# Miniprotein binders against a7ua95r516to809: the designs that were tried, part 143

Target 1, 294 residues: a7ua95r516to809
Amino acid sequence: ASLSLLSISDLVPDLQFIFFWMSNAIEILYFIQQKSPAYMQTIELMDDKAGSKESLLSATISANEEAMTILEEVIMYTFQQCVYYITKTLYVVLPGLLDCNPFGTEPSSEQCRRAAGVCVCAVCVMPEAVRRVVSVFQTTSDLLQQYQVHSEIQSQMFAYLFFFTNVSLFNQLIDKGPARGWFQRSRVLQIQASVKILLDWAKGAGHNHLAQKFFAKFCSTVTILASPPQQLSQMSWKALCAEHPSLKPVQLHRILTQYQLMAELGPLPIWQPSSEDEAYIYRTVDLLESFENH

## First folded at step 10 (miniprotein)

Design rv3
Fold by ESMFold2-Fast, scan of step 10:
Structure rv3 (fold): chain B 294 residues (1-294), chain A 81 residues (1-81)
Amino acid sequence: as target 1 above (294 residues)
Amino acid sequence: SKVRITIEVEGPPEVAEILAEVIRWLAEEMGAEEVEVRVEDGRVEITITGLSEEMAKYLLELIKRLAEMFGVKVEYEIEEL
């Protein structure tokens, strides 16, 4: 079977083509918006021959509206295609983030420092799993800049990519975490450190506000799981809901149950759901997040 | 009065073909009666008939802009029917 792990580099030619079309469609749309008024003014300044001026003006307005609709559809389609290919690549590389150790010293890197000296050791980089995810975001940023895509559309692109990353990481942690040992404190701290590298990249790229907004659910989850037992035990269910509004009652209940188990805090429930939320902690259909925007 | 526009696109076959398709879509939406695309000797020729003179001039301005963006060479002729 062929290795079907698509690196972002393998998709660059296809992505360049799609970004090329998107950028061109946006520019054509702006051209119509700029030139249409001048053209209409030209028609209005024409001598009215056989009463055709009004018909020509009406036809021009209709044609411009139809052309703008088509261009908007092309822009939306190419945007969706970019998102599709990029998120396909992200989905493959994101699980590695939950299993990497950013605190570890690679034996080869340590031996390189000792054997070859400082100049050779200057090539030491972030963990490979984190680097793969950052490479997807960086390549996307580079392509948007190469084709001079407007900042608003760049923001929409990264908003969706961060949304997708948050949902993917959250779902994997909640669904597979118990079996993979990801709720163990040492693993949670490693996950937290890896996510910080992604958030630091986003800040450097000018997307700090988007990252804070769209990573809220996963960050809340990791924050709770990384909390010391003495601190978390002092918080009521209501206080936790107020501090972590991005989490649904069923999600918060699952996280706290796993925390209690992994921290060995005993068999009796410590956090009692409010009467208002009691029914909602059993809504298993709401446990995992949807990749579709409602 | 209605016109006929003949457009020749020179460039990479993939890019020229896609540009021709975009031009077809725009012309049809603007009320063209007939749009024909012909590929010959590495060139793509598009013939558009039935647009008013004013709509044809507007379309040609869009096509000029499209050609600049796609990095292809476009030559065109307009004739009154």
Scores: ipSAE 0.012, ipTM 0.275, lowest interface PAE 8.7, mean pLDDT 77
Fold by OpenDDE base, second read of step 10:
Formats: structure tokens, sequence, C-alpha cells
Structure rv3 (fold): chain B 294 residues (1-294), chain A 81 residues (1-81)
């Protein structure tokens, strides 16, 4: 019940605290990693007058190892908490992306929070449903930058968020798409346009490679569904498998079957799975993506 | 030789207290014999006893980095025991 009211803006204070500690822990860990070898070398070069050198070295090693272990735990915990809160907000806003009509002229009535008055920035001209999704990612990016979180951790965060988004959108499209009319060509084209806006944002934010990698499955699905019947009916099963390697055989078969029904096409022998894939197209357990695979 | 380190932390009380606990933990892990933390008039004073001079120098470098991250000022004195 209460999940529908959770906006990313409501979580910003909690996220700020978590990002602060995450960033600090990373900086301390990095400092220890850089300074400890030089310090150990200094101890090793000391005169062994009283056999105290080995004990001092051992104590220093142990202290650094313990400190690093605790810091790694803090980093991991704070990372997980960030992901948990951000993915909750994504879960709420992502369904709206599939129902969005980006071609509608509904002026975004929401004033840009970053500017006084009517803003014509790329985010403000977005359809509301797309803007809500982008706002989650943008807020995450802004917080990561504000707290100067290490670039590798930023990349891992966006990799996971894009993974989660792809799994969520793909599973919703495959499971609910036929019943909700999302496989209708007009609706598919709306979805395609909405996803393009999201991908364009990701490109502008410097995450183009990650977005292409982790959205591949959803993008492939939308690309197939957006294809004109005249074009898609000329593509063999093998050609489609080669062009869309992110799709499992069972997933491709499901997409093509639903496309055939939607387009009122007769049986297409050219889409018949190969003898090698025939056993895999019935693995319904592999149809939906798992959130645990990342 | 063993040393006594006295550290004074100036900053917001909440931040200074957190930093003091981190310093305490680090000092204990480094083999300090005694760590005392006193909070008085918005200042935190940490007294660390029993570290070697070499360990004390390393701890102070960590404390400087921590102080920078927390945006607090740290002063320290070292006495030989």
Amino acid sequence: as target 1 above (294 residues)
Amino acid sequence: SKVRITIEVEGPPEVAEILAEVIRWLAEEMGAEEVEVRVEDGRVEITITGLSEEMAKYLLELIKRLAEMFGVKVEYEIEEL
C-alpha cells in the first residue's frame, strides 16, 4: 500500500547519510592501502636491535587487515542500502514507462526544480512517466558526484540499477504485455520512444556502454516487436538469434509467438527454431529474468 | 620507546564524538595500552598511551586524513614515556 507514495525525493535525506559514510569509508580504505606498504617497508628497514621489529611489523599488518576488513564491510553495507532504497523507487515508477505515450503534447506542468520558471531542459520536456524514471537515476548520479564516490563504485551502482531496470521492464512486458496491449504496434512504438529517451539520458550522463550492455534484452525485445511484419517475416530464426544474442531461445520464441498472434500472421516456417534450440524453447523457467543473476 | 598522544578535536559535537570513537578503535587495534576520551565544552580530547613511536606516527597520519574527511580540526601532542 505505502510504496506508491515513495518518491526518490523523500529518500534523499537517508541516501545522503548513506552516501556520506560510503564515500568516507572508501577514502579511508584507499588511504590505508596506499600508505601501509610504505610504512611496512620503513619498519623492515629499521635496525633489528631488540627483536621488536618482527612484533611491530606483525602488529601493523594485523591492524591494517582488521581496519580494511571493517571498512570493506561498511562499504558493502552502505552500497546495499543505497541499492535497496533506489530500487524501491524504481519499482514504483517503471510500470508507468510502459504505459507512457511520449508523443502526447501534455506539457509537463511541473516546474523544473533547478530553475525558476518554465525550463526547456531535456528533462523538463520529457513525458512525465519517463521523467520520473530519469529523476531516480539523475538523483543517484547527483548524490554520487556530490559525495565524490569513487568512479568504480559509481559504475557498479549504475550497472546494478540498469540491470534491475532491464529485468523489471522485460519481465513486465513478457508477462503482462499481451493482456495490456503492449504488443500492439502503436504501443510498442511508444515504448521504443520512451526507452530511447532513457538511453539518450544515460548516454549524456556518461553511462552509454553500461546502458547498452544491461538494457540489451529489453531493447532487443522492443526492437523485434517494433519491426514491420514485412521485415520481420523475412528473418529466419537463426538470423534473429544472431542479431539478438541477449535473448534466450525460449524468450525469442515467446516474443515471436506473441508477435504472430498480434499481427494475425499465419505459421511462419522461417521462424521455426533449429533442432538445436528446439529443446530449449520449452524451458519456461528461463522465460522471465531473475533478479538474483547479478 | 612508548609514547603518549593527546589529541584535541574541534568541530560539531556529533562529528567530533564519532571521530573520537574511530580514533579509539584504531588506537586499540594498533596496540594502545590505554585510550581515554573526554568530552568537555564541545571539545573532544583523546589520550592514547602505550603506542610505539612508529605506530603513533602512522596513527597520526590516519587521524589527519580522517579529520579532513569529517571537516574537523585536529591538534595533537606527543610525549615520550
Scores: ipSAE 0.024, ipTM 0.420, lowest interface PAE 4.9, mean pLDDT 86

Design rv30
Fold by ESMFold2-Fast, scan of step 10:
Structure rv30 (fold): chain B 294 residues (1-294), chain A 81 residues (1-81)
Amino acid sequence: as target 1 above (294 residues)
Amino acid sequence: SKVRITIEVEGPPRWAEIAAEVIRWLAEEFGAEEVEVRVEDGRVEITITGLSEEMAKYLLELIKRLAEKYGVKVEYEIEEL
């Protein structure tokens, strides 16, 4: 049977089987690891009649080693399949995050003033594009929880999903952003708000550390682009590099160039690369991030 | 002593197919002389012949733990050869 690629909800039945089997393989592996020493001890204590004890012990060791090897392969394969189909779904929905408006509906003055003249009634509704992305992460979390997948595997799954999301968003913003108007200040502020919703979800799900680690590059990019012109123009190239160590010189240079154009600032000399970095600001091979996990 | 184990499992079709192959493989590695698997519409019948009593009980314990975890229906019969 083929796995559906249309949407995360369409994938749930197929993903349930892959997660179920991954959890099963992990549980069997754990059971073998826990029970094997006791079983071997039982064989060791046997009265050796006609040398059968040595044969049984050797067979048990061989069987357990083979079983563990193939279970590890099953775990790897099922993990890889989950990652593949989940990231294919993410790839389709992620560009929407760069185009969505999280402020689509403004709260009325009536809502704000319902608490005796104090503005306390602001209802934030998640935009559809952001909801689609969050839905992929939430469904993944729900499936991992439903099938009681070990926390280490859960962490590895979200580490890769956050890595993929960061690379995808960063590459799309840098490569396609100029043509799509994604560097316009109003759009950047909308992107920043959308990213905050995603990061808040990750924090609530217990993945704050992973989100901070794997979203660093995209967060740095959005933070720079959202900076007021007065603030950013006072920062030196060296200060920006120190604040944003995840950005390569060519990446930082591209971001600042786009910021300059959108903020109607003077020529680029406002932000001059250090002597050490000057050779690297034109390394176009380093501009986009790789999807390959190191 | 050699035994024959017949195991009947009922669950989702994709799970049943994957489970049947893994169980077959485990039984063969544990020294089974014969393993016959029949899978149809989420029903799995596995007949394992030639395991020692000790290895048969070990394999059955693995299957039981998976069944308990996921609430699948499992029936089994052990026959001495």
Scores: ipSAE 0.000, ipTM 0.249, lowest interface PAE 11.0, mean pLDDT 74
Fold by OpenDDE base, second read of step 10:
Structure rv30 (fold): chain B 294 residues (1-294), chain A 81 residues (1-81)
Amino acid sequence: as target 1 above (294 residues)
Amino acid sequence: SKVRITIEVEGPPRWAEIAAEVIRWLAEEFGAEEVEVRVEDGRVEITITGLSEEMAKYLLELIKRLAEKYGVKVEYEIEEL
């Protein structure tokens, strides 16, 4: 089946099964970790009459260690499978976010699953392209909650998904943005508005800190590009580096160069990289983000 | 030692099957020689050979925790055979 037809809704049955076992494996692992010491103490306190306490203790330790190892493998495997399926759906819908016009009256063609009529909930009023992205995250959140997955694992899941989303959007914007006109002022403002809707959802879902952390690079890029020429031309290279610490020198330099071309600005001495950064602006290998750095 | 665990499950029938599977797996990991499981009408009867009564009690505490997580009520009896 072409990846282009894969929706998060089509994966829900498979994800439900994976989340069920992941959640149970975590609970079992946690139980063993918490109760094993107490159980070992009870063995130590038993009367020596019927067998070596030492053999029973050793067997119990070995059994717990083996069980915990298997459970850790199950948790890791199920986590990876969830990430794999969810990121495949994100891969399909994320490009639409950059082309989205959130200021357009697109008729909400899809009826809200929560209402038989016209739903005016925050998700239903979203532009279709933004709603598709949010739907992936919301479905993930709902499944994690439904199966009562441990909060730390939920945080790790969203951290990775936000990381993946940031890398994908950033790389697409940097690589394809000039050719697709995404650096044009009007298009940048559309992207900024779409990202704001996504961040507002993340805030409402309780993931504000994670979203701010992992979207920092993409948000910084959009913020710079959305800045008026009169304002941005007054900011020095050092000031921009300080305000946008998530951007590598090569990334900032590329953004400013493309901004200059788009805005038809002459050379700006104030944007000249420092002598310290001058060597780094030519490191083209660091221009795009890697998916492996997480 | 041979231990019989009887679990009565007040909930969806699928939970009895899950409980049985989890206990079987854990019993095997904890050194059980043989595990026999019968599931009928929300009642799970598990006969474990090679585990002590104390180990069986430990497994039952886990099942209680899992049951509570899913809002399932469980009652159990343990018999040393």
Scores: ipSAE 0.433, ipTM 0.788, lowest interface PAE 1.2, mean pLDDT 88

Design rv31
Fold by OpenDDE base, second read of step 10:
Structure rv31 (fold): chain B 294 residues (1-294), chain A 81 residues (1-81)
Amino acid sequence: as target 1 above (294 residues)
Amino acid sequence: SKVRITIEVEGPPRVAEILAEVIRWLAEIAGAEEVEVRVEDGRVEITITGLSEELAKYLLELIKRLAELYGVKVEYEIEEL
């Protein structure tokens, strides 16, 4: 019940505090890493008048190591907290993406929060369900930029968020898709269009490579399902495996089986798994993606 | 030579206080002999005593960077001891 009311905007004050500390800790850690060696070298070059040099060096090393350890813990903790809050909001909005009809003519009547009046920006013209997902990512991007978080940490954050999104969407599509009619061609095309809008946003935000990498499995699934029967029926199992390397054999087999049922196709010998893959297509434990692998 | 650094932070009280705590922590790690923090009328004054001149310069570089991140103004004076 309480999760349905949680918007990313409601979390912004808490996220701001976390991002503030994360950014500061990163800057301090980076400073220590860069400047400590030079300082230690300076100590080493001092005249050893009273054996104090070795003691000072040892104390400095120990203090720096302790400080770095604490800072690393703060960075890890704050990173995890950010991911936790952001993924909760994603969890709420992602199901709407699969049910979204992006071809609907209803202009998002919601006024752009950034401008007085009807904004025609790319985000404001998005379908509401897509806009909600993009809003989570955009808010994250804006916060990372506002607090000048190191680019590597930004990349890691988006990598994880895209990973989470892919796993969530893939698992929902595979598990609930048949029952919800998401495997119907018209619905698949809607999903494909919605995902394209998300990918286009990611490209515009500078995360094209990460998006392509981490959405590969979901995109492959949608691509297969969106393929015309006439085209897909001409592709062999081996060809499909080669074209969609992100899919495990069990996943590809499940997708093709559900496609066959939906398209009312008879048995297609060309889609029969190779003898090498035959043992893997029955590994139902590998059918859904795990959130633990990242 | 050892130095005394006096740092004045001007900004929103909460932010200035946080920066002061960070500066204190950094100074302690750097081996400062004494660190004093005074808060008065939304200004924070930090006095660091006993750092080497070289280490003081490094600390001040970091403080400037943090001040930029925090959106606060920092002024400082260095005195040789």
Scores: ipSAE 0.023, ipTM 0.533, lowest interface PAE 3.0, mean pLDDT 87
Fold by ESMFold2-Fast, scan of step 10:
Structure rv31 (fold): chain B 294 residues (1-294), chain A 81 residues (1-81)
Amino acid sequence: as target 1 above (294 residues)
Amino acid sequence: SKVRITIEVEGPPRVAEILAEVIRWLAEIAGAEEVEVRVEDGRVEITITGLSEELAKYLLELIKRLAELYGVKVEYEIEEL
């Protein structure tokens, strides 16, 4: 029933045309940037009267600036179109990441180890939901390489895709997590393992720095939820804020409240916000992250 | 596949030279196997091997728009060889 899902493979033909246009515009821009200094120097070395020479230089500068501006707009537009189609596909497949089990259908305690609250298996199976997300990233990487898109543009593309993924996963977990049971320890450990697969893919693709930067909020959230109750209960509000600077006070407060409800061992202590953070928490209406910020 | 493209550029000779270099570069990026360029008195002849006629037309449309920014009128003909 692939017809009920938007697949990255369904978008490849459209994406190929957009990437081709973007790549061509980038190459024309670089050609102009490389040739303009030499051409300007040629004009400056001409024997013509200063008035004639200055007029030609001014016209050339103006024409080159206009051409570069138009090409930059084409690059920006094609970049935004690629991002739009790719993120639309991601939006459909990302929720599945929160509901899958990377330890397989028959997880074995003998094959799994716990480290810092994370269940690590000697053999981890990539769930279909994780594979779909990885396929979107891999297809994007393949297309950028196929059309020889400059590394700086590739970095901007993955920066935005990781940003989008982080916001989408964070919002899904915070908004729907309690109702879906995603805050239960076993599910949090599964989510953490699934996210590790995405981060490992990013590292292998040469985007480790971007992934660490743009997944910070979701990773902080999962880290807190996966923390042992005894360890978390001994941490002050100030210490938690310091360890998780990517989380807003209202977000941290919601996460800790859910953690108390899903506690594995006894009643947990109340984490008391500072007076400043408390004022912010109770005056902030918007808990969820916006897709508009970079 | 082999395609011959003839472009007439009305303007300074240097513009024709720059346009020829841009077309060569774009054809290479588009996957052309060989690109031969000749520039004479504002006439640019380009022979491309390994590029489809459809893709060549696309590149020419893009180049035509760029040339128009320099106030230069460009006429082209595509010939499948």
Scores: ipSAE 0.005, ipTM 0.188, lowest interface PAE 10.2, mean pLDDT 72

Design rv32
Fold by OpenDDE base, second read of step 10:
Structure rv32 (fold): chain B 294 residues (1-294), chain A 81 residues (1-81)
Amino acid sequence: as target 1 above (294 residues)
Amino acid sequence: SKVRITIEVEGPPRVAEILAEVIRWLAEEMGAEEVEVRVEDGRVEITITGLDPEIAEYLLELIKRLAEKYGVKVEYEIEEL
């Protein structure tokens, strides 16, 4: 109940504090790693005033090692906390993406977070359900940039968030899709359009490669389901496996089986798994993606 | 010999305060005997006592780097004890 009311905007103050500490800890750690050797060398080259040099060097080494250990813990902790809070907000808004009709007329009555009043920016013209998802990612991006978080950490953050999003959307589509009618062609086309808007945003934000990599499984599923029956019925199991390498055999088999039922197609021999894959299509444990495999 | 460093940070209040906490932590980890932090209207004054001169120089270089990152002004004075 309480999670449904949590918006990314409500978390911004807490996230700001966490991002500040994370960014500082990374910078300090990097500084120590780069400058400590030169600093120690400088101490080693100083005139040995009655054994004070060795004691100073030892004390400096010990202090740096302790500081580095603490900083690494702070970085890991702050990263984990950011991911935890952001993924909670994603969990709330992601289901709306699958039910979204991006072809509908939505009133442009919402205020842009970037400007006062009605805005016609790329985010404001998005369907509400898509905009809510994009807002989480955009807020994350803005905070990472505002606090000048190291680029590698930014990439790791988005990699995880895209991974989480892909797993969540894929699992919901596979598990609930048939019952909710998400496998119907009209609904699939809506989902495809909504995902395209999200991918276009990711491209514009400089995360095109990460988005393509981590959304591959969900995108492959949507692409297959969006394919016309006349086209898909001409593709062999081997061809589909080759075009969609992100899908496990059990996943592809489930998608094709549900597609067949939805399209009222009889059994298609051309979709029959190869003898090599036949044992794998029954591995139901591999059907849904795990959040732990990142 | 030990040194006393007085650092003045000018910037947005929240940034200056957090930076002061970072500097305090760093100074303590580097073997400072005493660290005092005073905050007044976006100005933060940090007094660090009991650092070795060479460690003080290292700390000041780090503080300059942090100041550049956050776009805050930092001034400092060093006194030998």
Scores: ipSAE 0.388, ipTM 0.773, lowest interface PAE 1.3, mean pLDDT 88
Fold by ESMFold2-Fast, scan of step 10:
Structure rv32 (fold): chain B 294 residues (1-294), chain A 81 residues (1-81)
Amino acid sequence: as target 1 above (294 residues)
Amino acid sequence: SKVRITIEVEGPPRVAEILAEVIRWLAEEMGAEEVEVRVEDGRVEITITGLDPEIAEYLLELIKRLAEKYGVKVEYEIEEL
C-alpha cells in the first residue's frame, strides 16, 4: 500500500505494524534455528519403531524448511516495506538539506547569551530541514529499539538508509547544483555543516562505521568543493583520485570543472585526467549514482 | 492421526490480531487442513485442524514464545481427531 507522506510522524502507526510483523518473523526464525536441533536430537534418541520415528523426523524437517522459507520471505518483505516508506519520506525532505543555512541569524534567546553576552548559537542552530532528516533517522531507531529488532537487522536498515541518503544528495548536488548555485563556496560550507549534523547523529547512535562507508561519495564531493583554491590547484589529478577513491573519473571531472568555474581559476582546466580515465569522462551514464544496491 | 488446536489470544486488539494472522499463516504453511480466526468479545480465537500432533506441539511452542515477547496471554486446547 502507498502512503500519503507529510512527515515521518504521520507514518509511525503504519510503520509500527510493519516493524511488529518483522520482529515477530525474526523471533520465530531464531526460535526455529535454536529449538530445531534439540527437537531433532530428542526424536533421534527415541526408542521407537523405525517407520514411526522416520515419519516424525521427515515431517519435522519439512515443516521447519517451509516455515523458515516463509519467515525469510516475510522478513525480506517487511524490511523492504519499511525501507520503502522511510526512504520515500527522506526523498521529500533531503533537498532542503542542500538549501538550508546552519549558520543562521543571531538568536534572541537568553540561553544563547548566558555566556558573558557572547552568542555561540550560530554553530548550534539545527535548521528545520536538517531536523526533519534527523527526525526520520531517530524515529526509525526508536521503532527498532521499541520492537527489540536484532542489531544485525538494525545495521542493515541504517546501511540502506545511509546509502539512499548519500545517492540522493550526491545526485541532486551534481545534477541540479550548478543551476541552484550549490557549488559556490559559501553554499558548500553550509552543506558541509548540515551534513556534519547528520554524521554526528549517526556517531551518537552507534552507526559511525556505516555512515563513514555509505556517505563517502557525498563527503568527498563536499570536501573537494570546500577546499581553498590555493590548496586544490596544487594537487594533481592522480593525487585527487587517490584522496577520493569513491568518485568515478566522470564524477571527479564534473566536480573539478564546476569548482574551477566558481573559484574563477581561469578558462583552461588545471587538472589533467590520465589517459586511462579520459575514456570514462565522456560517459554520462556513469555521472549519477543508481539507487539499486546489491 | 491429526489434531485440532483451539488457541485464545488476549491482549491489545491490534497486537492480538497481528499475532493471529501470523499464527494462521504458519499453520497453513505447516500443513493445516483448516484454519479459522474468530473475534469473540475482545478475544481472538484461532482453530487449527489437521496438523500432526508433533508439528502441532512445535507450533504451540513458537506461539508461546511470541506471546511472551509481546506480553499477550495465550491459552490453548488440543483435541485428537
Scores: ipSAE 0.012, ipTM 0.367, lowest interface PAE 8.8, mean pLDDT 76

Design rv33
Fold by ESMFold2-Fast, scan of step 10:
Structure rv33 (fold): chain B 294 residues (1-294), chain A 81 residues (1-81)
Amino acid sequence: as target 1 above (294 residues)
Amino acid sequence: SKVRITIEVEGPPLVARILAMVIRWLAERMGAEEVEVRVEDGRVEITITGLSEEMAKYLLELIKRLAEYYGVKVEYEIEEK
């Protein structure tokens, strides 16, 4: 059977092994850094027999430097493997976020529960697509905590996951948005609400600064698309560029052109790029973000 | 089930010895029952017993990647214990 929807729970056993390895490599590296000076000092205090001590000390220094290099490579490799498996799962679930409706509640008995003779009703439930994305982030956070992975590496992990999520959502919206109707105001407002759930999760998890940094491009795009026509039409190109510095001129131009088409704002473009930006737009062929940008 | 792994590392003597040390530390932390290292100039043999088949395969994949990066040759044999 082919795998069309990959749950993060399907990868937990593999991720547990990789996080276990990463944590152990970090601990071994720390052990070498802490114990190496004491061992070197022990060698230094030994009686020297015609160059024996100097040779042993030199060999030990070389061996420790090489061991630290190998352990750093193990840490990097295991980090990259975690990123690979987690982003592969995210890639499958992220497009659903652009199609879900967080405002829509279909009346059902599932929204009302009886417990000890009391009825508890849930007016709004997190959409399944948003829940899947949040579950990936939460499971990652839980595993990093379970294996006591250093906080700096945890921050690097979420920085990359937020970067990946931002690029994936931005590229999907720009590339497929026109055909899917995602530039329509009602759809954009649904997307904005769904993204807010992800940002709220990140804030609650202590990653607010990373989320603000790495979601800037997609958030700017959604903010522009959600703007009322009257408000957006009153802004100059220069003002829009200043409000949305995360967007490249060619990206901003594409977004505004699509917005104008969907909103049916008239026959002529109302947002005119500066001469410098216009020259850049004419020379630039790449609209989509790379997953490998640094 | 638990397996026995024999790993042979061939390359510059210090690099092979250090990789063997890293393999030993990782195997011990992963729950290996016994780790034996035998050194013969530019060739090091590591025998690991008591790892699960999944852990053993993951260890071997990491070792293969490190060996490629450091220009050492690694050969291995897995045997059910």
Scores: ipSAE 0.014, ipTM 0.277, lowest interface PAE 7.8, mean pLDDT 75
Fold by OpenDDE base, second read of step 10:
Structure rv33 (fold): chain B 294 residues (1-294), chain A 81 residues (1-81)
Amino acid sequence: as target 1 above (294 residues)
Amino acid sequence: SKVRITIEVEGPPLVARILAMVIRWLAERMGAEEVEVRVEDGRVEITITGLSEEMAKYLLELIKRLAEYYGVKVEYEIEEK
């Protein structure tokens, strides 16, 4: 109940604090890692007056090791907290993306954050459900940039968020899709268009490679479901496996079975799994994706 | 030889205070005997005692980098004891 009211905007103050400390800790850690070796070499080159050199080296090493350990813990903790809060927000808004009709004239009811009045920017012209998802990612990006978080940590953050989004959307589509009619041709095309808007945003934000990698399962599922029956019925199991390597045999088999039912197709021998995959199509434990495998 | 370092931080009060906390934390781990922090009218003065000259030099390089990162001005004086 309480999670349904949580917006990314409500979390900004807390996220700002966490990002600030995360960025600081990363900067300090990076400095110590880069400068410590040079400093130790300088001490090593000093004249050994009365055994002070060895004690100084030992003290420096110990202090740096302790500092780095603490900083690493701070970075890890702050990263986890950011992910926790952002994924809670995503959890609330992601279901709306599957029900979204991007071809409908939804009145732009929300004021653009960038301009007073009617804005025609790429975000303002998005369907509301897609815009809510993009807003989470954009806010995250803006905060990461504002606090000058190291690029590698930014990449790791988006990698995880895209992973989470893919798992969430994929699992919802596979589990609830048949019952909710998301496998119907018209609904699939809506989902495909909505995902394309999200991917286009990711591309514009510089995260194209990460988006392509981590959305692969969901995109493959949507691509198969969006395929015309005439085209898909000509593709063999082996061809589909080759084109969609992100899908496990059990996942592909489930998608094709549901597609067949939805399209009122008779049994298609060409979709029969290979003898090698036949044992794997019954592994129902592998049907849904896990959030823990990242 | 042990040195006394006096560091003055000029900048936004919150940022200066945070930097002072970081400096204190670093100085303590580097073997400082005492770290005093005084805050007056948006200026933060940090007095560190008991560091070796070599550790003091390393700390000052770190402080310089931190100051650049935070966008604050830092001045320092070193006194030999």
Scores: ipSAE 0.019, ipTM 0.390, lowest interface PAE 5.2, mean pLDDT 85

